# VH-VL binders against MAM domain-containing protein 2 (MAMDC2): the designs that were tried, part 27

Target 1, 162 residues: MAM domain-containing protein 2 (MAMDC2), of Homo sapiens (Human) (q7z304r168to329)
Amino acid sequence: IECDFEENHLCGFVNRWNPNVNWFVGGGSIRNVHSILPQDHTFKSELGHYMYVDSVYVKHFQEVAQLISPLTTAPMAGCLSFYYQIQQGNDNVFSLYTRDVAGLYEEIWKADRPGNAAWNLAEVEFSAPYPMEVIFEVAFNGPKGGYVALDDISFSPVHCQN
Below, E stands for the ipSAE of ESMFold2; O stands for the ipSAE of OpenDDE; V2 stands for 0.75 times the mean of E and O plus 0.25 times the DockQ between their complexes.

## First folded at step 16 (VH-VL; framework fv_trastuzumab)

Design t1 (from r5 with heavy chain S53P; at its last look DockQ between E and O 0.66; V2 from the best seeds 0.00; counts 0 for: pae E 2.5 > 2)
Fold by ESMFold2, look of step 16:
Structure t1 (fold): chain C 162 residues (1-162), chain A 122 residues (1-122), chain B 107 residues (1-107)
Amino acid sequence: as target 1 above (162 residues)
Amino acid sequence: EVQLVESGGGLVQPGGSLRLSCAASGFTFSDYYIDWVRQAPGKGLEWVAWIYPSEGYTRYADSVKGRFTISADTSKNTAYLQMNSLRAEDTAVYYCARDYYESSGWEYFDYWGQGTLVTVSS
Amino acid sequence: DIQMTQSPSSLSASVGDRVTITCRASQDISSYLNWYQQKPGKAPKLLIYAASSLQSGVPSRFSGSRSGTDFTLTISSLQPEDFATYYCQQNWDEPYTFGQGTKVEIK
């Protein structure tokens, strides 16, 4: 459930493929000036990796991109934290959900706009008393919806300090 | 050669209407956004609206929302700005521009027309 | 809305001078800033995109740089044809906003 996205297995996180909108790996040694985002959070470097969703590839705005964690394997409760960036924050929605094996789907966090390009810390009270997935979800409201980026997911067994 | 040519400007009384045209050539019109940007005499630049002609998505600056309508006819490679309920503060040179929008949200106006003057007065 | 503040509003310089124009964003916009040149009676022309990338056909004496929310357009050796007004423009978020312009006069 913890991931800095620097390994190619993505710590077991999986993009739910759909024909319209998907999460991708960003950063690293990509030689394209047009794919330069702010430095990744893990290494404070343009060579580090993160996950992102980009509106430029989206054709329909009723569908969402989902990045899905492995199922939890033991009861856990505490603070789930991660870093994110949002461009065009008025034209996209970035949310965090849990989903159990029966398909019960609950929003546990939704981004407020930070208004700048800095990496923002989110801390979310997280409880998984039974097996569940954590889902990072992005929806776009238009063809110029910008991007959302995600890095450095971690978990602490104590309550969020907020 | 990429070219954008505006037309339809002129003198109009307050409350009146005008329709501007932006004829495009030298590129695949349906692949780009087209923007209107205006410049009041002796003043700076103000973004007005954009359209994505292939799918008809539009966006407007708050100052013109509800009064102006941007549209496009891909068969004619032409964008339009319908301006209604015109006010003195709408007096400006109106430019159309090709809006290059790419992955990671990079965006710039790489080609501009020569502009058409709209004067709102009596 | 993101405000772009240019300085100076105008300047006079001689042919051969190094000219520096600055633009400050009211928030962090990363490198999502463009520079345009507008000569009298003409449409704007793109010079620099992504803060520092030179547009095709633009002379190499033009360059752009970024430090935090401060952006700089530099003309390394001013030429007579560089008499113009220069505008910065952010594309981090809508509405797209321009600086108020910097008029460069050749003496």
Scores: ipSAE 0.378, ipTM 0.762, lowest interface PAE 2.5, mean pLDDT 85
Fold by OpenDDE, look of step 16:
Formats: structure tokens, C-alpha cells, sequence
Structure t1 (fold): chain C 162 residues (1-162), chain A 122 residues (1-122), chain B 107 residues (1-107)
């Protein structure tokens, strides 16, 4: 589950293919002509990478983009942390779900509004007593969806501090 | 040539209503947002509302929520601002502006009308 | 709401002078910042968008820069037509907010 998105394998995270809205790898000195995207959190440089979703390709509102982790392989419980940015907080929803092998979804976190352009730290109590995925989901609810960025996912087998 | 022309301003008593119009030309209306921005006499600029005419989405400043309604007629390339329950503090030159929004959020008002004056006074 | 603190409120300068106007955001807004020029009795005019991008048709003597939450509009050599009031505006989040303005007057 831990990932800084600096390797090509993206720690096994996969974007759920959507004809319109998808998670992409950001950074790497690639300039996005249609957005002002952040520098990655890991290296704070143009060479670093992160994941992002951009509303530029949204065709229908309420479309969602999902970034799905590999299945957990051993029971685990503790604090799942990650850094995120949300631009234009009024027209998107950024959430974290778990999904078990039976397909049961559970929302375990939702981003607060409004945000700022700094990388925000999220700390989420996470429990996976059996194999399950975590899913980072962005839903666009209006025309000014902007971008959502994600970086530096980590896990600690200790309860979150707050 | 891109043009925005406001009209409908005038003198109105507190509690009264007024409807402003913004006639747009020289560009594809559906490709842009239209915003209203106001400026009290001798003061700075205050964003009021925007509309996405192609879909009808709207957003308002808290100062005008529940009192003002922004709308648009795409067949006429015209945006409107219906102002109800007007207050003295609503006195201002009201500008409409073409609002270019890049999908990832960077946004600017690249063309403005010359404004129409709304005076709310007893 | 995001506050934009603009300084100075006014300044006097001469033709040919280098003029600098500053705007500070109350939070990180990345480069989601625009600059406008307004002359008396006229509508605002876009000068700079995305903190440092020059709007088409705007003279190159105008430039914008960012350092954290501090934004700067610079006029490298003030021209007679540049005497006006300038405003910064953030578009990171609604409500879109403006600085209080800087009036550039002739010395």
C-alpha cells in the first residue's frame, strides 16, 4: 500500500480505466499545458512524480476516477497516511474507500473543504483483517472540477495521532 | 471582436429589484463562463457570481446568495443578473466579464464590459 | 475566504521608473493569481494570468512573479499610459477575491 509513485510499477496501483476520467502520473518535468499542477511531495522537484486526476477530460458530471491498490496480503491495522491537494474544492469530491473481495465498498475518509495548494496530510485509521483494496476516488460534480493530486502513501501499525 | 455590453442599471429603492443584462458577441458563448463583478464607488472589485451558460451551473458570493440570480439565454448570447431585495451596499458599477476557465483550474477574466451603474438609495 | 493583501495602496512614480506591486495571499494558492489594470471610468483589463503569464497584447514591460504566497507585478519602465489602479485576484477557490488595489500616480 505504501507508495511514493517514483517507480514505474507505481507499487501496483492501477487506474480503473474510464473513457473520460483517469488517474495519471504527474511530474517528471512534463508540463501540462492545461493546468498548473504541483511539484511532487517526495522530492519537491519537477523530477519527482505523483498521481493526479484532471477534470480536463470530464464529459459528464458525476464521473469518477479510481486509483486502486493491490490487495492486502496479510491482516493489518493502523494509520494510513498520504499527501493530497485539491484544486477548486467546490466541484469535486475526494474520498478513500476499501473494497473487499466480495466487492463491498466502505468509505473510510473524505477530504475536507476547502483546501489549499499546499500538500495536505491525511491520516486515516485503516483496518484490513482480510484481503482488501484501498481505492482513491475523485468525483466531479460540476464544470470547475480542477485537479486532485496524491503522493507519498505510508502505513504505520500504530493508531493515528489525530 | 469580443464584446460584452451591460445594461439595466439605474436608481432603485432599498428592497427593490433590478435586472441587468450582459450581451455578448464575438465569441462562442458556450465555451466560456460569464461572471458578474461589482465595484462600489471609489472602492475595489468584488466577485458576485458566475454562470456556465452551456449547462446552467451557477455560483454566488455569500453576500448575494438568496437575493441575486444569474442566468443566461444561449440563444441570445446574453447573461442576466436578477437582483432582488436590494440594499444600499449593493450600490456599484456592475461588470460582466468573460471568464476563461482551464479545466485544471487556472482562470481569468480576459474581457470585461464597460459596466452599468446600480444605485440603491431612498 | 482567501484574503489578498495588496501593497502599497498607492505610489507615486515618474515615467521610466521601475514599479513593483505586491500581493500576499492568506494561504497557498499556487500560481492561481491574476493581475488587472483599471483606469478611471473604465473596466478592468487583464494583464497577467497564472501569476506570470502575460496576456496577449499586453506590453512586455509588464511581468508577474511568485514566491510562495507573495506575488509581484512589475512594470520595468513606467509609461504615461500605465498610470492606473492595479488589482491582484486569486482564482484558487471561490469566492474569487481581489486585493484592495494599488493606485499608481504620477509624481
Amino acid sequence: as target 1 above (162 residues)
Amino acid sequence: EVQLVESGGGLVQPGGSLRLSCAASGFTFSDYYIDWVRQAPGKGLEWVAWIYPSEGYTRYADSVKGRFTISADTSKNTAYLQMNSLRAEDTAVYYCARDYYESSGWEYFDYWGQGTLVTVSS
Amino acid sequence: DIQMTQSPSSLSASVGDRVTITCRASQDISSYLNWYQQKPGKAPKLLIYAASSLQSGVPSRFSGSRSGTDFTLTISSLQPEDFATYYCQQNWDEPYTFGQGTKVEIK
Scores: ipSAE 0.558, ipTM 0.866, lowest interface PAE 1.3, mean pLDDT 92
ESMFold2 (binder alone), look of step 16: mean pLDDT 93; pTM 0.938

Design t2 (from r5 with heavy chain E102D; at its last look DockQ between E and O 0.71; V2 from the best seeds 0.00; counts 0 for: pae E 5.8 > 2)
Fold by ESMFold2, look of step 16:
Structure t2 (fold): chain C 162 residues (1-162), chain A 122 residues (1-122), chain B 107 residues (1-107)
Amino acid sequence: as target 1 above (162 residues)
Amino acid sequence: EVQLVESGGGLVQPGGSLRLSCAASGFTFSDYYIDWVRQAPGKGLEWVAWIYSSEGYTRYADSVKGRFTISADTSKNTAYLQMNSLRAEDTAVYYCARDYYDSSGWEYFDYWGQGTLVTVSS
Amino acid sequence: DIQMTQSPSSLSASVGDRVTITCRASQDISSYLNWYQQKPGKAPKLLIYAASSLQSGVPSRFSGSRSGTDFTLTISSLQPEDFATYYCQQNWDEPYTFGQGTKVEIK
């Protein structure tokens, strides 16, 4: 479930298809639309890559964008970490869910409004004793645009230290 | 020509109420946010509230939340600021402004009205 | 809330002078920073958006720049019509906040 999104690689993550709002690859030489996006976290440059949802002009729909991991392949417990940015944090809600094969959804993390353009570290205690998906979700609370960016998803088998 | 015209300012006692109007023309009113920004005499600018009339969303600064209500009438291309429980510190020139996103996703107040003075005094 | 700190609070300058005004954000705001000019008794006027982009109809003697959380408005050769108060404003996140203003006065 680890991914740095480099070389246009999604590491097995897929969108839940939505005609209006989806996760896209940003950074590098890829042309961005509707907003000016940050340099990536991995290389801290305009040449690196990340995933983003751009909600600029999402004035007409109550939609969510979901980026879904492959099912976990072995039991695991520890710390799931990733870096993120949220523009317009009052309007854009960024959350992390797990879903098991029985369809049980559980929110395991939700971004506090960070107010900071720098990449923010999230560290989430994570347990998958049986196969489950990890889901990164953006939902909006209102019509203002903005973006959410995600990079450097990793897992450590030890407790989160933060 | 984009135009915003405020009205409804005046002298009011503490605890009183006023309703400000922001009449808009020269643009599609429902495509934009309308913001109220105020300026106390001799002081700087303070954002107060915005409305997105297309979907009825609103936001307020903490200093006015619970006392002020922003609304809009799209048939009249007009935004309103209902100001209740007025205090001396609400004394200011109140501007309405068009809140615009450009094609690159940047946001700014590109057109402002002339302002209307609200004085809260005994 | 994101605090915007302008300096200086006022300055005196002569026509033809190069003037710089700085604005510091209390956190990273990327380039989500606008500059406004306000003349006495008038509404603010947008000069610069996105830290460095010049608004249509604004003279080219105005420019903006960013270094980290520090933003600069520069007037390369001050003109009589430039005596005014200047405000920065962030729009990275709500509430939108303004600097306290910098008054540019006749010397």
Scores: ipSAE 0.057, ipTM 0.665, lowest interface PAE 5.8, mean pLDDT 81
Fold by OpenDDE, look of step 16:
Structure t2 (fold): chain C 162 residues (1-162), chain A 122 residues (1-122), chain B 107 residues (1-107)
Amino acid sequence: as target 1 above (162 residues)
Amino acid sequence: EVQLVESGGGLVQPGGSLRLSCAASGFTFSDYYIDWVRQAPGKGLEWVAWIYSSEGYTRYADSVKGRFTISADTSKNTAYLQMNSLRAEDTAVYYCARDYYDSSGWEYFDYWGQGTLVTVSS
Amino acid sequence: DIQMTQSPSSLSASVGDRVTITCRASQDISSYLNWYQQKPGKAPKLLIYAASSLQSGVPSRFSGSRSGTDFTLTISSLQPEDFATYYCQQNWDEPYTFGQGTKVEIK
């Protein structure tokens, strides 16, 4: 589930397609429609890549965008870390869920409000004793949802420091 | 031509109520946020509230929450600010502004009304 | 809330002078920073948005720049009509907050 989003396979992460709100690859040679997006966290340059959702595409509020990891293949427990940015964060909710093969969702993290324009580090205790997905979800609760950006997911088999 | 025209200001006693209007023209009202920004005499600018009329979403500054209500009548291209429980510190010129959240993701107040003066005094 | 610290509060300058006004945000707000001009008895007027984008119709002598959380409005050559009060404003997050203003007066 570790990923810096610098390879075109995106580490097997997939966007759950819906007509309006989706996760996209940002940065690099990809021409971004909007100029508000950050530089990637990995290289801190225009050449790096990250994932993002932008509320400009929202047509119906309460829409959600989901970025879904591949299923875990071995039992694992430790600290899942990732970097994120939230703009206009009071009109969106950024959460991390697990979902097992039975379809059971569990929220294991939610971004705090308010945020800032810097890349933020999230550290989340993560346990997957059986195959499951992690899902990065952005829910838009208003017209000023802004953008959410995600980069540099990593895992350590030790407990988070916090 | 884009125009915003505020009205409804005046003298009111503490605890009183007043409703301001912002009549908009020259643009598609529902495509924009409308904000109220106030300026106490001789002081700086303070954001008060915004409304996104097409969906009815609103946001308020803490200083006016529970007392002020922003609304809009899209059929009239008019935004309103209902001000209740007015206080002396609410005394200000109240401006309405067109608040554009553009396709690039930037936001700005590109047009302002002339303002209307609200004076809260016993 | 995000605080915008604007400086100076006032300055005196002459026509033709280069004028610089600064605004510092209490946190990273990216480039979500606008500059407005206000003349006595008038509503504010947008000059710069997104830290450095010149609003249509605004003279090119006005420019904006960003360095981290520091923002600068520059008037390259002050004109008679530029004597006014200037405000920075962040719209990274509500509540939107303004700097305290900078009054540019004639020397």
Scores: ipSAE 0.586, ipTM 0.875, lowest interface PAE 1.1, mean pLDDT 93
ESMFold2 (binder alone), look of step 16: mean pLDDT 92; pTM 0.933

Design t3 (from r5 with light chain S31T; at its last look DockQ between E and O 0.78; V2 from the best seeds 0.00; counts 0 for: pae E 4.9 > 2)
Fold by ESMFold2, look of step 16:
Structure t3 (fold): chain C 162 residues (1-162), chain A 122 residues (1-122), chain B 107 residues (1-107)
Amino acid sequence: as target 1 above (162 residues)
Amino acid sequence: EVQLVESGGGLVQPGGSLRLSCAASGFTFSDYYIDWVRQAPGKGLEWVAWIYSSEGYTRYADSVKGRFTISADTSKNTAYLQMNSLRAEDTAVYYCARDYYESSGWEYFDYWGQGTLVTVSS
Amino acid sequence: DIQMTQSPSSLSASVGDRVTITCRASQDISTYLNWYQQKPGKAPKLLIYAASSLQSGVPSRFSGSRSGTDFTLTISSLQPEDFATYYCQQNWDEPYTFGQGTKVEIK
């Protein structure tokens, strides 16, 4: 479930299709001329890539964007880590869920505040004793919106270092 | 031309109430946030509250939560600040401002009213 | 809350001088910083948004720049009408906080 989102590779991650709000590839090419998006974490340059959700595409404040991992194929336990940014963190929610094949959702992490323009490291205790998806979810809860960015997802079989 | 005009300031005793008005003209009121920003005499600027009138969303600074209420009447193009349980520290010139937000990354107070003075004194 | 620290709190300068005012954010706020000018008895007026973009109708002698969490407002040649107090303001996250102000006095 590891991905640096480089070389046009999403490592098996897919959007749960939504007509209005989805995760996009950022870096290298910037489509929104009035939005300031970060350099990627992997290269810390304009040449690198990351995933983001931008509020400019939100039409309904009940909608969420979901980036979904492939199902796990073997039992796993350890630390899932990634880097993220949240603009306007007072309103916006960035959460991590697991979903098993029976459809059971469980929130395993939620971004804390304040929002910082630097890349923030998240370390999440992760256990998948049976096949599960990991879901990165963004909700914009106010009309001002903002963005959320995600890069450098990795897994270690050792407990998080807190 | 874009114009914002505050009114309703005055002298009030501690614990009293006042209602400020911000009459807007020259723009589509429901497209913008309206903010209240205050400035104590001889001091700097402090954000107080905003309203997004098309959906009625509001937000408050911690110093005024539970005492102040921002509202709007779109038929009059007017925002209001109801101030209750006033304290000496609330003494300030109160400005209303248009909060310009076109897309993420562009947010600023591009037009301000002239201000209305609120004095809280025994 | 994000604290914005301005330096200096006041300065005196002559007409024609180059003036710089600095604002430091307590955390990375990218370019979400605005500059306002306030003359005595008047409301603030927007000068610069997005750290470096000049608002329409503002004279070109005003400019803004950013280095990390340090932001600078520059007046390339001070004019008599530029005596005022200048405020920076971040809009990365709420509450939208202002610096304490820098008063520019013309000798």
Scores: ipSAE 0.116, ipTM 0.669, lowest interface PAE 4.9, mean pLDDT 82
Fold by OpenDDE, look of step 16:
Structure t3 (fold): chain C 162 residues (1-162), chain A 122 residues (1-122), chain B 107 residues (1-107)
Amino acid sequence: as target 1 above (162 residues)
Amino acid sequence: EVQLVESGGGLVQPGGSLRLSCAASGFTFSDYYIDWVRQAPGKGLEWVAWIYSSEGYTRYADSVKGRFTISADTSKNTAYLQMNSLRAEDTAVYYCARDYYESSGWEYFDYWGQGTLVTVSS
Amino acid sequence: DIQMTQSPSSLSASVGDRVTITCRASQDISTYLNWYQQKPGKAPKLLIYAASSLQSGVPSRFSGSRSGTDFTLTISSLQPEDFATYYCQQNWDEPYTFGQGTKVEIK
């Protein structure tokens, strides 16, 4: 579940294909001509990578992009942390869900507004007593959706500090 | 030539209503956001609202939510600001501005009207 | 809301002077910052967008720069027509907020 998105396999995270809005790999040699995207959090350089969703590709508002983790393989509980940026917070909803094998969704985190152009740290209490996925979801609710970026997911088997 | 012309300002009592108009010309109206920005006498600038006329989306500053309504008539290339329940603190020159939102997210008011004065006083 | 702290509130300068106005955002707003000029009885005029991009038709003596959350508008050589009030404005998120303004007066 931990991932810095610096390897090609993306730690097994997969974008749920959407005809219009999707998670993409940012950074590195990839140039985005549409959005002013950040440098990655891992290396703080143009060579590092992260995941992002760009509203420029949205065709219909309320479209969502989902980045889905592999299923957890052992019971785990603790603090799930990740870094994120959200531009134009009023037109973005950035949430973290769990989904079990039965398909049950549960929202366990939602980004605060307004966002900061710096990388923001999220710390989320996470419990997976049985196999489940975590899903990073971005929804665009207006024409000024901007972008959402995600990097450096980590887990600690200790409760979040705050 | 891009032009924005505000009208409808005047004197109104507290609790009263007023509708401002912003007539736009010289550009494709539906390609831009239109914003209202106000300036109290001798004070700075305060963003009020914007409208994306092609889709009908709107946003408001908290200070005017529930009282002001921004709208547009694309057939007339005109934006409106319906102001209800007016307060003394709403007294200001009201500007409409062409708001260009780039795909990058950069946004700026590149053209402004000359403003119309709204005075709320008993 | 994002606060834009502009300084100074006013300054006196002479024609030919180098003038610097600063604006600090309460948080990181990247380059989502614009500068406007306003003369008495007139509407604001866009000078700089995206922190450092010069608006078409604006004289090259105007420039903008960024350092973190600090933004600077510079007039390299003040001209008679430059005496006015200047405002910074962030467009990172709503509500779009302005600095309190800087009045550039003739010395």
Scores: ipSAE 0.622, ipTM 0.885, lowest interface PAE 1.2, mean pLDDT 93
ESMFold2 (binder alone), look of step 16: mean pLDDT 91; pTM 0.923

Design t4 (from r5 with heavy chain D35E; at its last look DockQ between E and O 0.70; V2 from the best seeds 0.00; counts 0 for: pae E 2.7 > 2)
Fold by OpenDDE, look of step 16:
Structure t4 (fold): chain C 162 residues (1-162), chain A 122 residues (1-122), chain B 107 residues (1-107)
Amino acid sequence: as target 1 above (162 residues)
Amino acid sequence: EVQLVESGGGLVQPGGSLRLSCAASGFTFSDYYIEWVRQAPGKGLEWVAWIYSSEGYTRYADSVKGRFTISADTSKNTAYLQMNSLRAEDTAVYYCARDYYESSGWEYFDYWGQGTLVTVSS
Amino acid sequence: DIQMTQSPSSLSASVGDRVTITCRASQDISSYLNWYQQKPGKAPKLLIYAASSLQSGVPSRFSGSRSGTDFTLTISSLQPEDFATYYCQQNWDEPYTFGQGTKVEIK
């Protein structure tokens, strides 16, 4: 589950294919013509990488982009942390779900509004007593959706410190 | 040439209503957001609302929610601001502006009308 | 809401002077910051967008810069037509908020 998105394998995270809106790898000295995207959180440089969703590709509002982790392989419980940015928070929803092998979804976190353009730290109580995925989901609810960025996912087997 | 022309301003009593118009020309109206921004006499600028006419999406400042309604008639290239339950603090020059927005945040009000004065007074 | 603190509220300057106006955001807004000029009885005019991009048709004596949450509008050599009130505006998130304005007056 832990990932800084600096390796090509993206720690096994996969974007759920959507004809219009998807998670992309940001950074790597690639300049996006359509947006002011952040520098990655890991290295704070143009060479670092992160994941992002850009509303420029949205064709229909309420479309969602999902970034799905590999299944957990051992029981785990503790604090899942990650860094994120949300631009134009009123027109998007950024949530974290768990999904078990039976396909049951549970929302365990939702981003507050408005966001800070600095990388925001999220700390989420996470429990996976059996194999399940975590899913980072972005939904755009209006035309000024902006972007959502995600970086440096980590896990600690202790409760979150709020 | 891009032009925006506001009209409909005037004197109205508290609790009254007024409808402003913003007639746009010189550009494809539905490709842009239209913004309303107001300026109380001798004061600064305050964002009021925007409309994305191609999809009918709207957004409002908290100060006017429930009282003001922004709309548009694309066939007339005109945006409207219906103002109800007017208050003294709504007194201002009301500007409409063309807002260019790129989906990931590039945004600016590049053309403004000359404004129309709304005075709310007993 | 994001607060934009603009300074100074007013300043006096002469033609040819270098003028600097500052705007500080209450939080990180990246470069989602615009500058407008307004003359008495006239509509605002866009000068700078995205913190440092010069709007087409605006004289090159105008420039914008960013340092963290501090934004600066600079007029390298003040011209007679530059006496006006200037406003910064953030567009990181709604509500879009403006600085209180800086009136540039003739000395």
Scores: ipSAE 0.600, ipTM 0.878, lowest interface PAE 1.2, mean pLDDT 93
Fold by ESMFold2, look of step 16:
Structure t4 (fold): chain C 162 residues (1-162), chain A 122 residues (1-122), chain B 107 residues (1-107)
Amino acid sequence: as target 1 above (162 residues)
Amino acid sequence: EVQLVESGGGLVQPGGSLRLSCAASGFTFSDYYIEWVRQAPGKGLEWVAWIYSSEGYTRYADSVKGRFTISADTSKNTAYLQMNSLRAEDTAVYYCARDYYESSGWEYFDYWGQGTLVTVSS
Amino acid sequence: DIQMTQSPSSLSASVGDRVTITCRASQDISSYLNWYQQKPGKAPKLLIYAASSLQSGVPSRFSGSRSGTDFTLTISSLQPEDFATYYCQQNWDEPYTFGQGTKVEIK
């Protein structure tokens, strides 16, 4: 469940496709004239890649963007870590869920407020005793919802330090 | 020629109400956010509220939430600020501004009206 | 709320002087900072957006810069029309907050 989103790889993560709101690849040479996004975390440059959701491109704000991992293939327990940035943190919700094959859905982390412009490290205790998906979710509370960026997802089989 | 003109200011007693208007011209009103910013006499600037009229989204500063209501009539290119339960601390010049909001949250108020004075006094 | 602290609160200067105004954010706001000029009895006028980008029609003697959470507005050679109050504004997160202003007066 590890991904730095480089070399045009999503490491098996998929958007839950819908016509209204999705995660996209940012950084590198992939930009439009209306995007100003942070440098990626992996390379600390504009040439690196990350995933992002921007409220400017969202059509309906009642729906959420979800980036979904592959099912886990073996029992795992330890620390899931990732780097994120949130702009307008009062107007969006960035959360991490697990979902098992029976559809049981559990929030295991939510970004705190206020948001900072720097890349923030999240360390989340993660336990998957049976096959589960990890879901990164963004919801916006309106058209000035800012953006959320995500990079450098990793896992360690030891407990989080924090 | 982008222009914004506020009107409706005046003297009102505490607890009273006023409605301010912001008449816009020279741009497509529904494509922009309209912001209200106020300035108490001799003081700095304080954000009050915004509206995005194409879908009716609004936001308010905590100091006015529940007392002020922002609305718009796109057929008249006009935003309104309904101010209820006015207090002495609401005394200020009220400006409306065009707000250019872009991807990644870049935002600036590029055109402002000349302001309308609201005085709340017993 | 993000606090924006301007320095100095006022200054006196002569035509031709180089003037520097500083604005400090209470947290990292990246380059999400604008500068406005306001003359007495007039509305604010946008000078600088995104910390360092000059608004159309603004003279090139105005410039903006950022170092961490410190932002600077510089007027390289003060002109008679530049005597005014200057405000910074952050747009990283609501509420949109302004500095308290810096009044530039004739020495």
Scores: ipSAE 0.381, ipTM 0.756, lowest interface PAE 2.7, mean pLDDT 84
ESMFold2 (binder alone), look of step 16: mean pLDDT 91; pTM 0.919

